Miniprotein binders against Ferredoxin--NADP reductase. Designs and how they scored, part 1

Scores and structures below are computed, not measured.

Target 1, 346 residues: Ferredoxin--NADP reductase, of Oenococcus oeni (q04hb6)
Amino acid sequence: MDNEIFDIAIIGAGPAGLFAQFYAGLRELKTALIEATPRIGGQITALYPEKTILDVAGFLGISGRDLVNELKLQTDLVDSKTFLNSEVTNLKKIASHFEIEINHHASFLAKSVIIASGNGSFSPRKIDVPGSSEAEQSGMLTYLLPGLSEVADKDFAVVGGGNTAVDYAVELIDHDCHVSLIHRRDNFRAMESSVTKLKNSRRTNFLTPMKITGLSPKKEKLEIELQSVPDGAVKRVSVDRLIGGFGFTASSRTINQWEEFPEQFNQGFLTNEAQMTSIAGIFAIGDASIYPGKSDLIATAFGEAPTAINQAVNYFDPDRGGPQHSTSLNKKEVFKHDRIKSRYNS
Below, numbering starts at 1 at the first letter of every chain, in headers, positions and changes, except where a header shows other numbers.
F, E and O stand for the ipSAE by ESMFold2-Fast, ESMFold2 and OpenDDE, each averaged over both directions (binder to target, target to binder). V2 = 0.75 x the mean of E and O + 0.25 x the DockQ between their complexes.
[cut] stands for letters that were removed.
The coordinates of atoms that the task and the answers printed are left out; those that the model quotes come from them. Centres of patches stay.

## First folded at step 3 (miniprotein; from F2 with T35Y R46E)

Design F2b
Fold by OpenDDE base, look of step 6:
Structure F2b (fold): chain B 346 residues (1-346), chain A 81 residues (1-81)
Amino acid sequence: as target 1 above (346 residues)
Amino acid sequence: SEKVTIRIEGDSPEALEKALYEILERALELGGEVYIEWEGNRLTIEVEGLPKEALERIKELAEKIARETGVKVEIEIKEEK
């Protein structure tokens, strides 16, 4: 990884982290958003994607999923890097910077850190069968969707029976992929419309009720060995990629192992009025933050994000001018993506 | 290692969410690992990495939540040999 020093590393791609990423982009900060899971949206995606959120300003009501989508679209306006499936396994201060270790293998360098991890570290539940490690190493087994711009007519398998697997399958077929959906039951418990869409699609093959018993990475294809649940019959299918679509595992253990460990109360990091933790240069926002009088709301997290970003700037670059009001920003300069510039140039 | 599986079903997403947060918070406080899977209107929570006594506390919490919120809770404690 290039010795790139980020201005800010944001840990967690929940609502707070996503908005922090956007706001950092408005400030033209070199920002890394680091997310442990294969998906953005944090607790919303993991816990209540279909719930109507009523207490976010500007919306009469918005689903969790839609809110995450809107936040993502907003982040797309700015130039920022998002790293998914990247669990922060260590946080260390090195001279004037922080080293953020991910997955015990790689690290980021940043001038400041914003913890937006919510209530803990999340990771995807992994498939553990013969050949799974090799398949994962080869990239043929993943827990996130690939870039979907060039995946037309590729053969995917998705394993799982919940919302995650169904959502992945829907997204893949919407991009003209073929999907083999593997589940141990015939019944999928997900949004009915999504399941219906899959059932009506010629691009969806249901491999139910079946379980994966082995994986064999080949040169160009992944061979999946399946076993029928009711009769034990063995079937083999070949796909370009298998995507694990299980739920998420939450743990505080990983965070508790950080070398730089800010003071905590009830799983939240204690923060001051600047959203700074007990460690200078490390901030916390959203559910990762705790302070007297805090309201545990997404709306509050959205307020905390700019505060943390602005105070981070003050920490690593005190000579940099204060935040400009968004109305004074040159949209043409700030929004780097051409597809979006057209919306704001009118 | 012992594992408790909690399946929560309810008509109110809000009630399910509340149940989830309470269980998650408690499990994490106790140092457990929590698996969460949404299956439509059913939430599966698996808590592991805790001693039996702590898992029993999680069970009791889930039962309490069920009584308070009206969600249906199925709890299974499995001893992984």
Scores: ipSAE 0.432, ipTM 0.784, lowest interface PAE 0.8, mean pLDDT 87
Fold by ESMFold2, look of step 3:
Structure F2b (fold): chain B 346 residues (1-346), chain A 81 residues (1-81)
Amino acid sequence: as target 1 above (346 residues)
Amino acid sequence: SEKVTIRIEGDSPEALEKALYEILERALELGGEVYIEWEGNRLTIEVEGLPKEALERIKELAEKIARETGVKVEIEIKEEK
């Protein structure tokens, strides 16, 4: 991953970022869509997935969840990469490219960057016990699920007592992992069907009522020190990964952690009409952007995304030509999709 | 620093979601940092990084939501070390 070069890195997988990725794919650009959380959809899937949205053109009402599902179907039609559980921890200019640092350790290069992360950050709530900083730096403690295509038969621990922790545990057993579920009470505050599924699975080990008192990363495993809540008895377990399931946080204050950090106004990145920020080659769309007359709507972001993509191309590859109409783009397999063929008799 | 902690409990997921949305929107408009935990029928919303006057406006909003929706609300403003 460290030597891979993308045309465009898109930061944030809410509706704006998803549509930008799809449009970039129609332009046959190599893109990386980068999302800090385990799932696409951004605020909509995290906070109000069932809310009906009335002002997205072409839909006579659509729920937030259904909108994200339709956008996912679009991105599935193009050859692009999506990196979930991937926080952008630094952005640095290297010659004519940008280096994007992921999770403090991995990096890759892109010719241009589109910031689509909304008007605030969403971060998982973190555990603070002896050894937690070292465990996180090693990658053995995370707060987001890993990509699930390569985790079969690994041993996970999940800590927490709400829907986030139970959802993580369910996803892990559904992908053939073993899960130790750690909570300081015997009862979970989560959907009853999900808790029942975990109780009926041979892959689930309930470590309750217990709390984590320390973490020790070893060469191949993470050692977790547990303390029984009723009597204080100490127990130690070893797992491949520990995942904190304490829910999300949100902040309207930006954290200026990036070396290339564009000018902001009212917590949004100031842009011109090309959606370019104060740093050439870095663009912002959706709720991440601000300019006179801006409306923070999904519909507005959908117009901004093609503008930003086409202007990014003008920035790094001006000989490629201007914007192209979607029906004139050479994307033969897209037109062969059954739903598209049926709708247009193709 | 000071923070307001708002604990909201109700049997209606729709009422809890509305309360979350309204409090979150107001806190972010005021420039605050917001932490959210949702467990079953209880929400905990912590807001910090605001002056006391702004925290009290968020407290007043939470109290208004409780009157309008019938959810139970416990509100605490305290110093954080």
Scores: ipSAE 0.006, ipTM 0.316, lowest interface PAE 10.4, mean pLDDT 80

## First folded at step 5 (miniprotein; from B0 with I36F)

Design a17
Fold by ESMFold2, look of step 6:
Structure a17 (fold): chain B 346 residues (1-346), chain A 81 residues (1-81)
Amino acid sequence: as target 1 above (346 residues)
Amino acid sequence: SEKVTIRIEGDSPEALEKALYEILERALELGGEVYFEWEGNELTIEVEGLPKEALERIKELAEKIARETGVKVKIRIKEEK
C-alpha cells in the first residue's frame, strides 16, 4: 500500500534542509524531510545550542537553538512530512522516480532528491537501562538541553561525568533550575571552574558515586532508580526531566551504500550551478555540496536551497513555471492552518 | 588498540567547529570511531578503532590545524585498556 509519491525528498534536517523544506512549501511542493537522528537541527543542536552565531543574515546574533526554532516555525507553516530516526539506506532510480529506502526495509518514491546531510553525522551517546526507551519516547529523557526560556522551577537530573554533563548542569542552574548531577564517580573529568561553580550552588544536588539502573516515566515525573557504586544500596529520585550528558558519537559514512550514488570530491558531492549532482534529478546543498568557490557557511546554504528547489522543479515539471516573489504569494494557498502558533499568521 | 585524545582550545567558535569537522572527516575517512565533547572554548575529541599509523596521521592533522589557525592543541596517543 505504499504508493505515496513526493515531489522532493530532502535528506538531512540541519539548517539547509529545513530551509529547503520551507522554500519547497512556498512553491506548493509535496516534500519528505528525512533525518537519521531523533531531532531536527542536527549539528547545531549537538555542537553549541546556546552560543551566538553572528553570520546569519537578518539577525544581530542568534543562538544555534534559536536559529533551529526559527527554521522550525517556518516549516510548520507549510504542509510537509518529516521522518525522524530515518536513515536513507538505499537510493534507486525507478523509471522517472527515485525509490528511497529507509532503515533497510521501508521505502517511498520521489521525483527528485536533495542531499542536505552534510559530511557525516552526530548522535548523542545514550543510556541503555530498563525503561530508557519508554522514558525517551515520553520526552522525559533527552540528550540535549531544552529551550531555556521555559525551564525555570523545574527539577532536572543530568547524568555523566565529563564536560558535556557539567556544562548542561551549569546552564540549568544559571536558568533557575534545580539539578541532580548523577555520576559513577565522586570526581568529574571537566573544567575545574565549572565543577566548583556547581559545588558552590545551592541548586545542585550531587548524586555520586551512583549509577542509574532503571527509569520509570510516571504521569507527572520521571522516577530514576539509582544504585550506590561502592555498596549497591538502592535509591529512587523523582524529577521532571533527565538529560544524558555523555557527549556525541560519529562513525564512518558507509561507502557504496546507494545504487544511485553521485560523484564525490573531498567528502562532498560535486554539483553544478543548478546544485545538481552527477545524477540528473539529485541535488546537493550545504556541507553536502562542493564546487569551485564554495564557502561552507549557513548563509551560503540558504542561498543554495532555493536554487536547488527551483531547479528540481525544472527537472521534473518544466511546464510549472518559474518562482514568484514571496510577497506575491497567496498565504491561504501556501500555509496550513492548525493549532500550532505561528508568528506569521495575521 | 590505541586511541588518540585531542584537546583543542580557541577564541572562535567558528575556528573550533572547522577544526572539529576537519578531524572528523579525516578520522571517518580512515574508518575510525569519533567521540567528542564541547565546553566553552574547548573541544575534546577522541578517535579510536584505527591502527597506529592512522592515529599518527590524525595527530599530524591536528598539529597542522594548530599551526594554520592558531588554536591550541594538546594531543595524547594512549593504549586502550
Scores: ipSAE 0.013, ipTM 0.510, lowest interface PAE 7.7, mean pLDDT 80
Fold by OpenDDE base, look of step 9:
Structure a17 (fold): chain B 346 residues (1-346), chain A 81 residues (1-81)
Amino acid sequence: as target 1 above (346 residues)
Amino acid sequence: SEKVTIRIEGDSPEALEKALYEILERALELGGEVYFEWEGNELTIEVEGLPKEALERIKELAEKIARETGVKVKIRIKEEK
């Protein structure tokens, strides 16, 4: 791994981490956003993607999914690096820097760290059958939807019986995919309207009541071995990709193993007015932060992010000038994409 | 490994989320793993990796939440052999 030293490593791609990444970009900082899961959005994506959030400033109401999308679009305006599927397995102070270990085998170096991991790591619940690891490594098994621009006429399988699986199936058929929906029961426990949509679609094949017993990645297709729940009959199907839709898992085990472990109260790291933890150079924001009088709101997390970024700069580069107001920034220099250039070049 | 499955049903999404968070926090505090899935307007929460005593505590918490918030909770403890 290139001996690249980041100014800031942000752990967690929830709303707090995403906004921190954006704000760091506005300050022209070299940042790494590190996310354990294949998805951004943290708890929003995991818990309430379809729910309307009413208490985020600037929005009358916005869905969880839409908020995450807007945050992502905002981060895309700045030069930043995002590392998904990167679980921080250790955090260590090395001289004047931090070493952030990823997946027990890789490491990043950073001058400062911002913990934006929420109340835990939310990961998709994985399928564990023979061949699942190989299928995941090959990209034939995933737990997120692919880029939908190139999925037309592809054959997908989705496994699960709740909202996650059904929503994935709906999204896929809306983009002209063929979907084999695998579930251990004939009855789905999902939003009735979504289930009805799937039942009425010619693009949906129901493989129920069946369970996956094995996966075999081939050159171009994933072979799925299925077993009928009632009679044990074996069936094999081949698809371009299998998507696991079993919901989510949460664990704090990995964070608890860090060598540099800031003081905690309940599920959060104790922070001061600078959003700094008990360890100098390590900050926490959002649900990962706790202090007296904190409001547990996304709106609060958005306020904490600039504070942590600015204080991180003060920590590793105290001679660097203070933050400029966003209104004084040269948008042409800060934003890499024309989308904003076109709005502000007029 | 012992597993507790908690199914929460309620008319208030906010109440369900609150219930989820409280159970999640307690389970994580105890060192367990929590799985959850939305099933329509219901939440299914599975807690694993905890000793029986800890699972019972989570059960009690869930029951308490049900009493306080008005959500309906169905709890099943399965011993995975």
Scores: ipSAE 0.367, ipTM 0.754, lowest interface PAE 1.0, mean pLDDT 86

## First folded at step 6 (miniprotein; from FA1 with I7V I36F V44Y)

Design c2
Fold by ESMFold2, look of step 9:
Structure c2 (fold): chain B 346 residues (1-346), chain A 99 residues (1-99)
Amino acid sequence: as target 1 above (346 residues)
Amino acid sequence: SEKVVIVIEGDSPEALEKALYEILERALELGGEVYFEWEGNELYIEVEGLPKEALERIKELAEKIARETGVKVVIIIGDSPEELEKALRKIEELAKKLG
């Protein structure tokens, strides 16, 4: 039970969460930024990456992708931890802390929580078969590629029939892995050139037409139970990892599964002027929050983030004192970032 | 438990992406759940968790997008995922044989 303890856990890495992470770093707080998808940026990078945004202060028009990139550069100035492909599956109170459960298996502690996950959830579509929850909790079932620098000769299974699954399989083959590609049909609905590459590779094992009927994590391997679609014949294979490649699910609502689940109104978490929810120590910002007079704008979220961070500090450490303006920070430390160095070398 | 399945095909990935964003935005505003996946040069979308009347509005939006942008859409509404997949695949099989 060796849980890390953070000052603030920030749920969601859209613009609001990224700015909150940066601002918390200016306050020298230990933060965990938790994002359910493989990439930062939230709905902007998934839905609106090329859309020009005119009403973000300090930018004379900026694309959604470029805004997220600028926010990432800000977070690079501070020392914090980011957990991608990490869905918060439970939130509960333990003594004076909150326990944040990720992907049904990992957990850590935080003194306070900021919900910045927008007005819904956005995650990979997941397989639901006997044993899939346990397989995911063990880390042997995932929905994104692992780091690829040291995976040569590992045995992967990839399940799915669209671009996501085929692209995953191609990337693994390109890094000298063995891949069992599982699909309920013999034909894949993906780029023809990618499918051809897989068919021509000695490292690809096609398990089609078959469906997964069960998963059993073992000490070193994941056992996959398969059923032939035409005749129902059962086959079992063992792999190091299974990767689901089914695309994405987006929802405008949060599933109420957390033990500590704040009061909602119109799918937003109701907050007071401190951005605190109905649960002391849990705050909400951006599209995740709702209060009288709220405008659902990025500009509004950028104002809410410092308020929530400072009020979280007041909640768990009232003796720490107030915020410092960014111009009063140690310029040598800020200057170490390449972009800032260039700015001050003139 | 009805859902709308929309398959969008067009010459421009940008046009398909814009169509996705419009459908997603409308479905999410109504409180629906959306699944999507790229399938070669096509975009597969499922919308569910909405009343029948709202699903019909999503269908109407997809038809409007096709009319205005020239993308091709195949739309099917039903209450069984297996039945919907079967119907979609049958439509695709027929399209291949006719063209």
Scores: ipSAE 0.402, ipTM 0.754, lowest interface PAE 2.1, mean pLDDT 81
Fold by OpenDDE base, look of step 6:
Structure c2 (fold): chain B 346 residues (1-346), chain A 99 residues (1-99)
Amino acid sequence: as target 1 above (346 residues)
Amino acid sequence: SEKVVIVIEGDSPEALEKALYEILERALELGGEVYFEWEGNELYIEVEGLPKEALERIKELAEKIARETGVKVVIIIGDSPEELEKALRKIEELAKKLG
């Protein structure tokens, strides 16, 4: 385990966590963003990626997806590490640091912690059938879309019947993939235009009404055993990758098992004016934070993030100077990639 | 394990979101697990890992939310996925006949 001590560990890659990561990067802090799911964006990605958000300052309106993308682009400007598929299973104080255990196996060390987990621990709903673990380990079963730049003409399967599965299927066919869409019903409850697009595509094969009963990773292909819901007939298909397009699960069970457990109220951690919890060095922001007069808004979370970061610095390095105004930052030194220079210089 | 399935339909995304958060919060407070998925204009929620009494409280909460926000809420309590699915299908069929 790399004996790397982070200045800040941020738990949760929702909008609050993403902005905190960016701001920490602006302050040149060694930061780890730790996310339980394979996706960034938290509740936005999970719940309302297509909704227009109107109450974020600086935007006339922005979709949830676009907001997450913009936040991600910001984080790409700074030096930071993101760890996906990393559920924080324990938080422990060790001397002057915190140990953040992930997936009951690995751990990070940090001088301070910012909890940005929202209203609980989110994870994709997993497929639990014979061979699912092996398929996931081999990477043939995933709950995220792969990088789509090199997926042309690959055979995918997507399982699910909601917006997530349909969106995945649409995105895959838009990148010239073949998609077998598996669902237990003939009807998809998704945006009608998206469903129509899939129906009109020669690249989409509907495997409905069917359920997955088993997975068999082969050398180059994943064999999927399917069972017809109405008659129990068995069918087998082979694909390059299966994508689980189910919704999300939420549980507080994992958080409740932390050794360092800050005081909570209504599933939020009580925070003071510094966004610090009842445990010194542990902060909370966004929906993970509760304080009198809080507005449950993304805009509020964006305000809380810098506060928590600055106060974290004060906690672990009180002699470090205060935050500099972003206007005083040498953009050339802070922003490593030239591509964004063009958008701000136009 | 017994599950509560809550299908929330509404024209207001904000109302649906609020409903989801309230249900999530309560379910998590009670120590349950929540599955949720957007299905078009409907929010599908499954709550599990709770005793029957707690599931009934979630049901009552959902009913309250429906009354307060004007969202349509269908609540199904069942002990098997197959029964829940059958019930959901039946509701869908009924909805189609009424619409």
Scores: ipSAE 0.258, ipTM 0.659, lowest interface PAE 1.3, mean pLDDT 83

## First folded at step 9 (miniprotein; from s24 with E25R W38F T44Y)

Design d2
Fold by ESMFold2, look of step 9:
Structure d2 (fold): chain B 346 residues (1-346), chain A 81 residues (1-81)
Amino acid sequence: as target 1 above (346 residues)
Amino acid sequence: SEKVTIRFEADSPEALEKALYEILRRALELGGEVYFEFEGNELYIEVEGVPKEVLERIAELAEKIARELGIKVKIRIKEEK
């Protein structure tokens, strides 16, 4: 029992989970937001960040990226903790708490759990060569672009031959990076205009046809061992970062191996009007939740989140009281945000 | 292991995204594992981890999607002896 104890563990950092974290923060609850992938936003940021979404209440259209950014700004107003690259691999009830196992190793304790992840998960396909685990742990090997505001003149390598790799390379040269583009074939299956842009850039170095055979992180640089596909000749390059630009895998979560596994219907957890699953203290919202009359909309999930949070409080601390309206809370630090201050001081 | 490979071709990214969503939804409902990658004006999909009869149902769905969206598709079921 020496793990940190949270009021609520929220599994999944898509829009539903992000809003649940914010609302829990307004209730001054101690939360852990747990996300299996390297970034918040879920499917919306992975698949369609630029798509305009018309049915999010309060917005006359908003892109997926902008929606997640607004939700992030909300979570920044409250004291909350987010754990990325953290797959929940088991749930176990220990006395009056739940133990949440992360990545088959670490664990957290929580008084209640909200499942806010959808019916499937998306993970980039990862490179598996000697040294790849160490390179990833060091942060020198990633599978998504980093924040690009401070990367000018850095040396990147990108590996892959489809749109993902080529788009990463284009984005990097557009931000004044140098890019070595690694692929096992000379031809790329990507938009011809993008490939031509890379070929015409002095910042692009094509390392094809070659494959990566090893990675060695050093103090400041990552050493990449390459092998020429036609003749096996070995070449080594040194870069600041390597980005894997393969496609994505998606699978149903293998959560049916959890010791506390709630009842499902059509890959969703059956929930009641409190958003509680078949297991007391475990709730589900968004695409993880199914019940009669459910609409699979972000708007619906945003209503479900406060319900689940308030019912979780009723579960583990009924004397704390029912829901509080946000305008009734004295949150002076949240009123200091520039947009909020402008409404009061205009 | 057996898998189905599906390659949609369309000029519209939205059509490819819709095709991906429909295949993902059905394949995941049936317990499948999906790999996908956008390749120029094409969308490449592999589905595996399910019985051959399920792969055939997914192949039929992919042909239906292509007809409904007016886009091109090539489908192959690869089997290991």
Scores: ipSAE 0.487, ipTM 0.848, lowest interface PAE 1.3, mean pLDDT 83
Fold by OpenDDE base, look of step 11:
Structure d2 (fold): chain B 346 residues (1-346), chain A 81 residues (1-81)
Amino acid sequence: as target 1 above (346 residues)
Amino acid sequence: SEKVTIRFEADSPEALEKALYEILRRALELGGEVYFEFEGNELYIEVEGVPKEVLERIAELAEKIARELGIKVKIRIKEEK
């Protein structure tokens, strides 16, 4: 791995981490955003993507999904590196830097660390059948919806029986996809309206009660081996992609194994007014941070992010000038894409 | 491995979310792994990776939460043989 030293490593791609990444970009910092899951958005994506959030400044109301999307779009304005599927398995201090180990085999070096892990990592429950790892590596098995702009007329399979699977299926059919919905039961435990929509759609094929017993990635299609639950009959279907639509797993075990483990209270890292933890150079923001009088709000996390970034700069480069107000920033120099320059020059 | 399964039932999604949050916090504090899935008007939670005694405490918490929120709960502690 290139001996690249980041100015800041941000752990967690929730709202706090995403905004921290953007703000770091505004400060022209070399930043790595490290996320354990294949998804950005943290708890918003995992828990309430369709919920309307009312208490974020500047929005009359915004869905969780839309907020994450807007945050992502904002990060796209700046030079930033995001590393998904990268669980931070260790954090240690090496001389004047931090080494952030990911997945027990790779590492990043950073001058400072911002913990934005929220209340833990939320990972989709994975399918564990023969060929699942290969299918996932090929991208034929995913646990997220693909970009919906290019999915028209494709054949998808969705496996699951709860809200996640049903919602994925609904979204896919709304974008003119064909969906095979696989579940071990005939009854779906989801919103009735959504299930009804699927039942009324000619684009939905119900494969129930069936379980997946194997996956075989082929050149253009994923072959899914299915077994009927009641009689054991085997069926094979071919699709462009399989989407795992199960729930989420949350764990804090990995964080608890870090060599550099800041002091915690109620699973939050204790932070001071600078959002710095008990370990100098390690900061925490959002739900990963706890301090007296904290409000557990996304809005608060958005305030904490700039504080942590600015204080991180002060930590590793105390001679660097203070933050400039965004209004004073030369947008042409800060923003990566020319198209965005035109919107802000008017 | 032993696990506790918790199923909340409520007409209010907000009630289910609150129930989830409280269980998650406690389970994670205790070093457990939590699986959860929303299933219409139900919330399904599995907690594992902790001793039976801790699972029992989580079960008790779930009952308490259900009472406080006025929602239904079904709890099972399973010993995986």
Scores: ipSAE 0.509, ipTM 0.843, lowest interface PAE 0.6, mean pLDDT 88

